# VHH binders against a6qnr0, part 16

Target 1, 346 residues: a6qnr0
Amino acid sequence: MRLVHLDLKGAPPKVCYLSEIFPLFRALGANGILIEYEDMFPYEGHLRLLRAKHAYSPSEIKEILHLATLNELEVIPLVQTFGHMEFVLKHEALAHLREVARFPNTLNPHKEESLALVTAMIDQVMELHPGARWFHVGCDEVYYLGEGETSRQWLQQEPNSKAKLCLSHMEAVASHMRARYPTTTPLMWDDMLRDIPEDQLSGSRVPQLVEPVLWDYGADLDLHGKALLVEKYRKSGFSWLWAASAFKGATGVNQSLTPIEHHLRNHLQWLQVAGSVPADTLRGIILTGWQRYDHFSVLCELLPVGIPSLAVCLQALLHGDFAENVKARVENFLGISSLEEMSFRR
Key: E = the ipSAE of ESMFold2; O = the ipSAE of OpenDDE; V2 = 0.75 times the mean of E and O plus 0.25 times the DockQ between their complexes.

## First folded at step 4 (VHH; framework vhh_7ubx_2)

Design a2 (at its last look DockQ between E and O 0.76; V2 from the best seeds 0.00; counts 0 for: pae E 5.6 > 2)
Fold by ESMFold2, look of step 4:
Structure a2 (fold): chain B 346 residues (1-346), chain A 121 residues (1-121)
Amino acid sequence: as target 1 above (346 residues)
Amino acid sequence: QVQLVESGGGLVQPGGSLRLSCAASGFTFSSYAMTWVRQAPGKGPEWIATIYSGGSTMYDDSTKGRFTISRDNAKNTLYLQMTSLKPEDTALYYCARGYYRGKGSWPFDYRGPGTQVTVSS
């Protein structure tokens, strides 16, 4: 599978724009989208404080899903449940749920209310995504985990460790998903798992509950290291893995221009990784398009600026290379004289 | 076992006041957000107010300024002080543990049997 990541943080595209670009995604070789809502989801009830003023309405979400269906794009929603929780924990009413009181990025995993909160967020998103085969629960870049007062006290007791703390919360969230939505498989970013030894991973329930998404956005990947990491995850009990690349935004905070060459190399490197691992290892690749590093950062490139890079990257994945003939196909398909000077068709 | 038992409902004149109570047992009350919900005959449940475990409150717009949610963690009791009652406030009022989960997961996992509030001349 080849999924395009729609990062809605800070600036959600108009639905009419999506009606124009979803056919383009499909024509270029995508067959799914990963939608990262953050505060652009229409949370209701006592979660209403989480929604941005310009969040999509429920009817707009239903229209987006209809457009995805019309274009044969499977939808995977993403809701953060551990790190990147600033949009939640910035609110005074919820600040008691922070891992470290002065930093609003990470959810305190020790509080029963923390799990209740994120499971309620998942439940509201799932109401608008019935029948979703996968649901991404984030769990990336859980900064300062283990540094809160409760965590420090907990870590002083054997056999407690930061890895056990991380896996415990991941297990709790994934268990909720599996129990409540038995046909839906949770996805998680893999960065917090990378340094956990195989015996600790296999000793937890996480490998039986989730499929990890291995992300690396560099132009030069450690191909052998990635193959070893894949082997470690499979030996730990993970049955399926995902790759994640970047088509925009991941070359630095506040990037003002999409460096197509960098992203193309990133995708060609992931093709080499895929060729070096067993068949039936990777479910697919997610082409990420980051719009904002975190809730408080200045916006990076908006989606329209990244379309030429996306086209290049999808076509490279589809054809297995990117040479003059593939570049010409992309330029002709998009109706532009140069990939860096593209105007969007809306 | 988790139990929530409401009391304090009754017949009230328009403009009157009532205080509802919810006695909680079988769980660590101080660790949960707690919610009041009402349901009028023939209608679905309507969220009224939530008090978070940290003490902060949030209200539905229709009752903001007239209703006050509070909790006493030492007594494991949730309260709803209702004033300036209107005929449209007539409903079965019940307390629930936790967060509102959206219409597809309504009602909350644990709620009481409710207490009837009737506002009529």
Scores: ipSAE 0.246, ipTM 0.689, lowest interface PAE 5.6, mean pLDDT 86
Fold by OpenDDE, look of step 4:
Structure a2 (fold): chain B 346 residues (1-346), chain A 121 residues (1-121)
Amino acid sequence: as target 1 above (346 residues)
Amino acid sequence: QVQLVESGGGLVQPGGSLRLSCAASGFTFSSYAMTWVRQAPGKGPEWIATIYSGGSTMYDDSTKGRFTISRDNAKNTLYLQMTSLKPEDTALYYCARGYYRGKGSWPFDYRGPGTQVTVSS
């Protein structure tokens, strides 16, 4: 699977624009979309406060999903449930759920109400995504985990650990989903899992509940290291893994132009990783297209600016390389004479 | 086991007041947000109000200013004070643990059987 990540933070595309680009995504080789809603989802009731002023309506969401279906793009919704919780925890009414009072990034995993909040978010999103085979629950960059007062006290007791704390919350979220939506598999970013020992991973239920997404946006991947990490996860009990590359929004917090060559290299190296692990290990790859680094950050490259990069990356993945014939295809697809003219070089 | 039991419903004239109670048991009441939801005949569930574990409250616009959600953690009881009741407030009122999770499937993990409120002249 090749999924295009639509990050709706800060600069959400209009539905009419999506209607134009979805066919392009499909034509370029995508067969899915990861939609990170953040404040753009039309949350109801109490959670209405999470909405941006210009959040999509339920009808717009339905239309987007319909358009995706028409273009044979499977949709995976993404809701942050641990880190990157700024759009939620910035609200005074929900500030009591912060791990650290002064930082809205991280949810307090000790509070029952925290779990209730994120599971309610998930349920509302799932209501508009019936039949979703996957649901991404985020859980990346939980920066302040263990630093809250409750966590500090808790961590002083044996055998408690930060890893245990992390896995506990992940398990709780995933367990909720697996129980309520047995045909939906939760996805999680893998960064918080990377340094957890194999025995601790395998000792938790997380490997049986979720599929981790191994993300790395570098132009020079440690191929061997990636292979080892994949093996570690497999040994820990994860049945399927995902990869995540980047086609934009990964080379500078306020970058306006996309370094296409960088992203191409990233994807080619992920292909190498894929080739070095068992064929039934990686379920797919998510081509991430970050719009901004977090809720409070400035915008990265806009989606239209990133389209050439996306084209290059998708076609490289589709064909297994970026030979001259593939380059020519991309140029033809984009209606440009030379891809080099479109490439931003650092 | 988690249990929620609503009480205080009944027949009231327009402009009248009612106070609903919800007795909670089987969990640490003070650790959870609590929510009132109602469902009128032929309509989906409607969120009314939520009170956080920290004591803050949120209200739906339709009932804001007329309804007040509160809690007594020592008594494991949730309250809904209703004033200036209108015929359109007629519904079965539910106490639920946690947040409103959507209209379609009553996604509350736990709620009571409900108490009927009828506003009629």
Scores: ipSAE 0.819, ipTM 0.918, lowest interface PAE 0.6, mean pLDDT 95
ESMFold2 (binder alone), look of step 4: mean pLDDT 82; pTM 0.828

Design a3 (at its last look DockQ between E and O 0.50; V2 from the best seeds 0.00; counts 0 for: pae E 19.1 > 2)
Fold by OpenDDE, look of step 4:
Structure a3 (fold): chain B 346 residues (1-346), chain A 121 residues (1-121)
Amino acid sequence: as target 1 above (346 residues)
Amino acid sequence: QVQLVESGGGLVQPGGSLRLSCAASGFTFSSYAMTWVRQAPGKGPEWIATIYSGGSTYYDDSTKGRFTISRDNAKNTLYLQMTSLKPEDTALYYCARGYYRGSGSWPFDYRGPGTQVTVSS
């Protein structure tokens, strides 16, 4: 699977634009989209508080999903449930759920209300995504985990650990989903899992509940290291893994132009990783297209600016390389005479 | 098992006041956000107010300033003080645990059977 990540933070595309670009995604080789809603989802009830002023309406969401279906793009929704919780925890009414009072990034995993909040968010999103085979629950960059007062006290007691704390919350979220939506598999970013020992991973239920997404946006991946990490996860009990590359929004917080060559190399190297692990290990790849690094950050490259990069990356993945014939295809697809002219070099 | 039982409803004249109570049991009351919801005949559930575990409150605009949500964790009881009641406040009032989860059969996992509030001259 090849999924295009739509990060709706800060600069959400209009539905009419999506109607134009979805056919292009499909034509370029994508067969799915990962939609990170953040504050753009039309949360109901008192969770309406989470909405951006210009959040999509339910009808717009339905239309987007319909358009995706028409273009044979499977949709995976993404809701942050641990880190990157700024759009939720910035609100005074919900500030008590912060791991650290001064930082809205991280949810306090000790509070029942925290779990209730994120699971309610998931439920609302799932309501508009019936039949979703996957649901991404985020859980990346939980920066301040263990630093809250409750966590600090908790961590003083054996056998408690930060890893245990992390896995506990992940398990709780995933368990909720598995119970309520047995045909939907939760996805999680893998960064918080990377340094957790194999025995601790396998000792938790997380490997049986989720499929981790191994993300790395570098132009020079440690191929061997990636292979080892894949093996570690498999040994820990994860049945399927995902990869995540980047086609934009990964080379600078305020980057205005997309370094296409960088992203191409990233994807080619992921292909090498895929080739070095068992064929039934990686379920797919998510081509991430970050719009901004977090809720409060400035914008990265806009989606239209990133389209050439996306085209290059998708076609490279589709064909297994970026030979001259593939390059020519991309140029033809984009209606440009030379891809080099579109490339931004750092 | 989780149980919520509302009380305090009744007939009141416009401009009157009522105080609703919700007795909670079967879970750690203090650890959850609690919500008052009402449903008038022919209408869907309407969120009124939420009080979080941290004590913060959040109100719907339609009732803000007239209604006050509070809780006594020691008594496992949720309250809704209603003042300046209007005929349009007539509804079945529910105590609910947690957050709104969607528009399915009911937006909350747990709620009480409700207490009827009728505002009429």
Scores: ipSAE 0.683, ipTM 0.870, lowest interface PAE 0.7, mean pLDDT 95
Fold by ESMFold2, look of step 4:
Formats: sequence, C-alpha cells, structure tokens
Structure a3 (fold): chain B 346 residues (1-346), chain A 121 residues (1-121)
Amino acid sequence: as target 1 above (346 residues)
Amino acid sequence: QVQLVESGGGLVQPGGSLRLSCAASGFTFSSYAMTWVRQAPGKGPEWIATIYSGGSTYYDDSTKGRFTISRDNAKNTLYLQMTSLKPEDTALYYCARGYYRGSGSWPFDYRGPGTQVTVSS
C-alpha cells in the first residue's frame, strides 16, 4: 500500500481542495491516506477543550471520508496518545497529566486519567471512522519519558526500566483498541522501539497488538541497519511492518540536495530496503508530508507547494525507477496540466 | 463487592438547590474516576459530569455552571451540587464508577440504583 500522510496541524485544507487533490493522489499511485488531526478534530463533551475553533465539523469529516472512498483511497486516522501531546497538555485542566510538569509534550503513563483521556480521544475519532482497518496511535518522540517525579520513583524499583514503562503504555493503549475495535489494527511509530532489545520486545504483548511504522526521512539511509531492524522486529513477533518516508518537510539542517532530490533519494533508499527483506514483511509505505513539527512550531511549506515532490516520490515508488527520467516524467505530467490551463502562453 | 448508593434527591422548586451524595464501598475509591448520569422518564441516559482521581472535572454543556461535581476521598463519597434547578432537570440521578468513554453511551461497569430529583412548582 502507498499512503499519503495528510498532516492537518495548523492549516487544515478546505474540503473542496481535498475534492480536487484526492483524484490526483490516486492518479499518481496512492491507494490510501493517513489523516493526522491533532486539534482539527471536532472533539465534544469533556474533550471539547481540545478542539480548535476552525476544526472540521462532523459533516465535513464524513464528506472527506466519502471523497476518499470515491477515489479508492483507504483512510487511516492518526491520534497521538503518548508524545506530541502539546495540544492536549497545554491546557491547565490537563496539566497534571504531563510526564514532566514544565513540558507539555509527553503524557504521564502512570495516571489512570492518562489512559482514560487518550482512550476517550480514540473512541470519539473511531465514532466518525467506523470500519477503519488501521488506526495510528502515534507514540513517537516521547521526550523526557522517565524524568517525571512518579517515573523517577517507579524506576528506582526492580525490575523497572524506561523500556518497560514505554511498552506498558503502548500495550495499554493497543489493548483498548483491540478489545473495543477488534477489526481495527493499531499502528505505532517505531522510534521508541528501535533500541529495545529483541528479548524485551518479545517478552511484552506489544508485538501481538500493533504493526510498527519504521520511519526515516534521510536522503542516505543505513540500508544494512534497516534490514537488521526489520529482522529484529520480525523475530520479536510483529506480524507486519510499515515503512514511512517523507515527501515534504523533515529535510534536516544540513541539506546538500534540493528538496525534491532529497525526497526522491529517500524513497529510492526505501525501495532498496524493501528489496532486502522478505516479500511478506512490509504492508506498505506512508509518504509523510509534515506541515508542523509540533503544536508550537511554525508551519512548514503548505501541501500545495509539496505536490511536485509528492508526484515524483509516488511515481518512483510505483515504477521502481532509479533513472533520471522520473523527474522528467512528473514535470511533463504537471507541465501538461499547467500548459493546458495557461494555453494562451503557448 | 462494589456498592454505590445515591442519596439527597427529592422535590424542589424551580431555582432551588440540592446536593446529591454517593456512598462508595468495596473498592479503592480514591483510585477511580467517578461520574454522574441522569435519566428522565422516557429518555435515554444523559452524562452530567466526571471527576478523575487527580481532581480534574468535566461537565456536559447543559448543566455547566449550575452543577458542581466533587469528591471526599476520606469519606469515600461523591457529590453533585445542583443550583438554579429547572423542571427539565427532573430525572433519576445515578453515580457510576468509571470514566466517560463517548457521547451518548453508557460505558460504566458499576452504577448505583439512583436518587430521584423532581423540580416542580
């Protein structure tokens, strides 16, 4: 599967714009979308404080799902449940749920209210996404885990470790998903799992509950290291894995390539990783399009600016090309559309 | 054995006040979120408010500002202070162990038999 990540953080597209670009995604080779809502979801009831003023309405979400269906794009919703929780934990009423009181990024995994909060968030999103086959629960970049007062006390007790703490929260969230929505499989970003030894992973319930998404947005991947990581996850008991690349954003500080060249190379590297693992290992790849790194960051380039890069990356994945002509094919495709709209310049 | 017993209901005039209590036993009260729910005749259950073990409170919009949920962990007791009561608040009021899991659902594993509140002239 080839999913386009639709990052709604800070600048949600109008539904009419989505009606125009979903057919384009499909034409370029995508067959799904990963929707990251953050505060653009219309939370209600005791979660209303999480909702941005300009969040989508329930009817707008239903229309987006209808548009996705019309264009044969499967939808996977993404709701953060561990790290990247600033949009939640910035609120005074919820600040007691922070892992570290001064930092609103990470949920305190020890409090019963923490699990209750994120399961309520999942339940509200699932109400508008009935029949979802996958649901991404985030769990990336859980900064300062283990540094809160409760965590420091807990870690003093044998046999407690940060890995056990991380896995226990992941297990709690995934267990809720599996029990409440038995036909829906949780996805999680893999970065917090990468350094956990195989024995600890296989000794937890996480491999039986989730499919991890291995992300790396670099132009130069450690191909051997990725293959070893894939093998470790398989031996740990994960039944399916996902890859994640980037078509916009996430290019890093030192960039020797143009943005499109960087992202194209990232995708070609992931193709090489896919060729070096067993054929029934990867369920798909998610092409990420980060709009805002976290709740307090400035915006990256907006989605329309990233469309040429997305087109190049999707076409490279679809055709497997290393050749210089991938960029030219996309330029001809986009140029033909642009030239036809600006026909009087001919 | 988990037990929840509500009290404090009765007849009040419009604009009046009542304080409902819920006595809890058979579990570690201070470790659980607690919830008030009401059910009017011929209607489905309606969530009112939840208080978490850490003290955070959440309210349905229809009663926000008029009703206050609180707890006394030393006495294992949940409270609902109701003010500015209206005839539309007439219902059977339940306390329940657990947190709110979604709009319109009754997701709680334990609840009491309820206490009747009637607001009429």
Scores: ipSAE 0.000, ipTM 0.135, lowest interface PAE 19.1, mean pLDDT 83
ESMFold2 (binder alone), look of step 4: mean pLDDT 82; pTM 0.822

Design a4 (at its last look DockQ between E and O 0.01; V2 from the best seeds 0.00; counts 0 for: pae E 17.4 > 2, placed apart)
Fold by OpenDDE, look of step 4:
Structure a4 (fold): chain B 346 residues (1-346), chain A 121 residues (1-121)
Amino acid sequence: as target 1 above (346 residues)
Amino acid sequence: QVQLVESGGGLVQPGGSLRLSCAASGFTFSSYAMTWVRQAPGKGPEWIATIWSGGSTMRDDSTKGRFTISRDNAKNTLYLQMTSLKPEDTALYYCARGYYRGSGSWPFDYRGPGTQVTVSS
């Protein structure tokens, strides 16, 4: 699977624009979309406070999903449930659910209400995504985990650990998903899992509940390290893994132009990783297209600016390389005479 | 076993007041947000107000000036003070645990059987 990540933070595309680019995504080789809603989802009731002023309507969401279906793009929704909770925890009404009072990034995992909140968010999103085979629950960059007052006290007690705390919340979220939506598999970013020992991973239920997404946006991946990490996860009990590359929004917080060569290399490196692990290990790859680094940051490259990079990356993945014939195809798709003219070098 | 039991409903004239109570048991009440929702005949559930564990509240605009949600954690009780009641407030009022979860058949995992409020001259 090749999924294009649509990050709706800060600069959400209009539905009409999506109707134009979805066919292009499909033509370029994508067969799915990861939609990170953040404040663009039309949360209802008391969760309405999470909405941006210009959030999509339910009808717009339905239309987006319909357009995706028409273009044979499977949709995976993404809702942050642990880290990157700024759009939720910035609100005074929910500030008490912060791990650390002054930081809206991290959810307090000790509070039952915290779990209730994120599961409510998930449920509302799932209601508009019936039949979703996957649901990404985020859980990346939980920066301040363990630093809250309650966490500090809790961590002083044996056998408690930060890893245990992390896994506990992940398990709770995933368990909710599995119980309520048996045909939907939760996905999680893997960064918080990377340094957790194999025995602790396997000792938790997380490997049986989720599929981790191994993300790395570098142009020069540690191939051997990635292979070892893949093996670790497999041994820990994860049945399937995902990769995540980047086609935009990964080379600077305020980057205006996309370094295509960087992203191409990133994807070629992931291809090498894929070739070095068992064929039934990686389920797919998510081509991330970050619009901003977090809720409060400035914008990265806009989606239209990133389209050439996406084309290059998708076609490279599709064909397994970026030989001259592939380059020519991309140029034809984009209607340009030379890809080099559009390349940006850092 | 999670249990919620509403009380305090009844017949009241327009302009009158009622105070609804919800007795909670079977879970750590103080750890959960609580919600009042109502359902009138032929209509779907209508969110009224939520009170978070930290005491913060959010209310629907239609009733914000007239209805007040509160809680007593020591008593495991949720309250809804209703004032200036109108005929359109006639509905079955439910106490629910947690957040609104969607627009389906019912938006909450746990709720009480409801208490009837009828506003009529």
Scores: ipSAE 0.019, ipTM 0.321, lowest interface PAE 6.7, mean pLDDT 93
Fold by ESMFold2, look of step 4:
Structure a4 (fold): chain B 346 residues (1-346), chain A 121 residues (1-121)
Amino acid sequence: as target 1 above (346 residues)
Amino acid sequence: QVQLVESGGGLVQPGGSLRLSCAASGFTFSSYAMTWVRQAPGKGPEWIATIWSGGSTMRDDSTKGRFTISRDNAKNTLYLQMTSLKPEDTALYYCARGYYRGSGSWPFDYRGPGTQVTVSS
């Protein structure tokens, strides 16, 4: 599968714009979307404080899902449940659920109220996504885990470790999903799992519960290291893995590469990784399009600016390389004079 | 197991330059992306720059090219060259293992104790 990541943080696209670009995504080779809501989801009830003023309405979500169906795009929702929880934990009413009282980024995994909160968030999103085959629960970049008062005391007791703490929360969230939504498979970003030893991963229940998403947005991937990581995850009991690349954001200023050149190389590198692992290993790739680095940051480039890069990256994945006839098709689809003038120039 | 130790900070006049170093041990340095983050008094962590194992870099626009990240894989050392320093650059500077995707704070196990940079007349 080839999924386009719609990062809604800070600037949700209008539904009418999505009606224009979903057909384009499909024509370029995408067959799904990953929707990262953050505070743009229409939370209700006791979760209403999480809802941004300009969040989509329930009817707008239903329209988006209808548009995705019309264009043969599978939808995977993403709700953060561990790290990246600033949009939740910034609120005074929920600040007691922070891992470290000073920092609103990470959920305290020791409190029963923490699990209740994130499962309530998942349940509300699932009400609008009832047929979802996958649901991404985030769990990336869980900064300062283990530094909170409760965690520091807990870590002093054998056999407790930060890895055990991380896996315990991941298991709790994934277990809720599996129990309540048995036909929906949780996805998780893999960065918090990368340094956990194989025996500790296989000794937990996480491999039976989730499919990890291996992300790396660099222009040069450690191909050998990725192959070893894939083998470690498979030996640990994970049945399926996903890759994640970037078509916008996550580049910075690179004097050696233009942004599109950077992203294209990232995708070509992931094709190399895919060719070096067994054919039934990767379920798909998520082309990420980061809109905001964190809840308190300014916006990066908006989705329309990233469309040329997305087109190049999707076509490269679809055809296995960026050949001249694929280049001409991208130029034709986008109505532009030359991709060289945009991102291949030196 | 993993250790990161920053050095090279100090007191410097506005407009001056500093080169920060980060000595890494306990892991295969050459196979990981590395990142600089800073934290000013009373503020949260701020990402500065990331460098991949192959030498590609990404840096925050807020420093406007005044800061350059580099690495020496043979010495297991990460660097930050800082020029045209301003009082607002006063902060504790940390190095960290991993690459920055622009969406969070730096985790406890991925940073060193930091080195203080103070820009004052």
Scores: ipSAE 0.000, ipTM 0.184, lowest interface PAE 17.4, mean pLDDT 83
ESMFold2 (binder alone), look of step 4: mean pLDDT 80; pTM 0.800

Design a5 (at its last look DockQ between E and O 0.85; V2 from the best seeds 0.00; counts 0 for: pae E 5.3 > 2)
Fold by OpenDDE, look of step 4:
Structure a5 (fold): chain B 346 residues (1-346), chain A 121 residues (1-121)
Amino acid sequence: as target 1 above (346 residues)
Amino acid sequence: QVQLVESGGGLVQPGGSLRLSCAASGFTFSSYAMTWVRQAPGKGPEWIATIYSGGSTMYADSTKGRFTISRDNAKNTLYLQMTSLKPEDTALYYCARGYYRGSGSWPFDYRGPGTQVTVSS
């Protein structure tokens, strides 16, 4: 699977634009979309406070999903449930759910209400995504985990650990999903899992509940390290893994132009990783297209600016390389005479 | 076992007031957000108000300024003070634990059997 990540933070595309770009995604070789809603989802009830002023309506969401279906793009929704909770925890009414009072990034995993909040968010999103085979629950960059007062006290008690704390929340979220949506598999970013020992991972229920997404946006991946990590996760009990590359929004917080060569290299490196691990280990790859680094950050390069990079990356993945013939195909798809003219080098 | 039991409903004239109560048991009441929801005949559940564990409150536009949600954690009781009641407020009122989860069969995991509020001349 090749999924295009649509980060709706800050600069969400209009539905009409999506209607134009989805056919291109499909033509370029994508067969799915990861939609990170953040504040663009039309949350109902008291959770309406989570909405951006210009959030999509339910009808617009339905239309987007319909367009995706018409173009044979499977949709995976993404809702942050642990880190990157700024759009939720910035609100005074929900500030009591912060791990650390000063920072809206991290949810307090000790509070029952925290779990209630994120599971409610998931349920609302799932209501508009019936039949979703996967649901991404985020859980990346939980920066302040363990630093809250409750966590500090808790961590002083044996055998408690930060890893245990992390896994417990992940398990709770995933368990909710598995119970309520048995045909939907939760996905999680893997960064918080990377340094957790194999025995602790395997001792938790997380490997049986979720599929981790191994993300790395570098132009030069540690191929051997990635292979070892894959092995670790497999040994820990994860049945399927995902990869995540980047086609935009990964080379600077305020980057205005996309360094295509960098992203191409990233994807070629992931191809090498895929070739070095057992078959049927990686279920697919998510081509991430970050719009901004977090809720409060400035915008990265806009989606239209990143389209050439996406084309290059998708076609490289599809063909297994970026030879001259592939380059020519991309140029034809984009209607440009030379890809080099669009290349930005740092 | 989680239990919620509403009380205080009844018949009231337009402009009147009514106070609903919800007795909670089977869970740590103080640790959860609590919500009032109502359902009128032929309509879906309507979110009315929520009070968080932190004490903050949120109200639907339809009831803001007229209804007040509160809680007594020591008594494991949720309250809804209703004032300036209107005929359109006629509904079965439910106490629910947690957050609104969608407009499906029921938007909450746990709720009481409800208490009927009828506003009529």
Scores: ipSAE 0.847, ipTM 0.931, lowest interface PAE 0.5, mean pLDDT 95
Fold by ESMFold2, look of step 4:
Structure a5 (fold): chain B 346 residues (1-346), chain A 121 residues (1-121)
Amino acid sequence: as target 1 above (346 residues)
Amino acid sequence: QVQLVESGGGLVQPGGSLRLSCAASGFTFSSYAMTWVRQAPGKGPEWIATIYSGGSTMYADSTKGRFTISRDNAKNTLYLQMTSLKPEDTALYYCARGYYRGSGSWPFDYRGPGTQVTVSS
């Protein structure tokens, strides 16, 4: 599977623009999209405080999903449940749920209200995604985990560790999701799992509950290291893995111009990793398109700026290389695209 | 076993006041957000107000300025002080634990049996 990541943070595209680019995604070789809503989802009830002023309406979400269906694009929604929670924890009403009181990035995993909150967020998103086969629960870059007051007390007791703390929250979120939505599989970014020893991963329930998404956006991947990491996850009990590359936003925060050559090389490197693992290991690859690196960053690359890079990267993945005939194909696609004057929702 | 029991409803004249209570048991009350929801005959449930475990409050537009949610964690009790009552406030009022989930005919995992508020002259 080849999924395009739609990062909606800060600048949701107009639905009419999506009606134009979803056919392009499919023509270029994508067969799915990963939609990262952040505060652009129309949360309701007392979760309305999570909703940005110009978030999509429920009707607009239904139209977007209809457009995805028309273009044979599988949809995977993404909702952060651990790190990257600034859009939630910035609010005074919810600041008591921070892992560290002065930093709004990480949810306190010890509070019963924390799990209740993220479960409710998942449920509202799933209400509009009832047939979803996968649901991405984030769990990346959980900064300052273990440094809050409750965590420091908890970590003083054997056998408690930061790894156990991380796995226990991941397990709690995944378990609730699997119980309520038994045909939906949670996905998680893998960076917090990379540092956890194999025997502790295999001793937890996480491998039975989730499929990890291995991400690396560099132009020069440690190919041997990636193969070893894949083997570690398989030995730990994960049945399926995903890869994640970047078609834009991979060269640091606040990147305003995509270096297509960098992203192409990133994808060619991931092809080499895929060739070095058993054929039934990777479920697919997610081509990430980061629009805002964290909630407080300014916008950088909007999606239209990234379309040439996306085309290059998708075609390279589809054809297994980027030879001159593939390059010519991309140049033809770009020559007929009328995306120059498109605007995005704010 | 989670239990929520509402009380304090009744008949009141327009412009009047009532105070609803919800006795909670079977869970660590102080660790949860608590919510009032109402349901008029033939209508779906309507979120009224939430008080978070940290003490902050949030209100629906229809009741903001007229209703006050509060909690007493020592007594495991949630309150709703209602003033300036209108006939459209007539409904069965429920105490609920946690967050609005958006599923089914009832948007929360746990609720009480409700207490009837009737505003009529």
Scores: ipSAE 0.231, ipTM 0.694, lowest interface PAE 5.3, mean pLDDT 87
ESMFold2 (binder alone), look of step 4: mean pLDDT 82; pTM 0.821

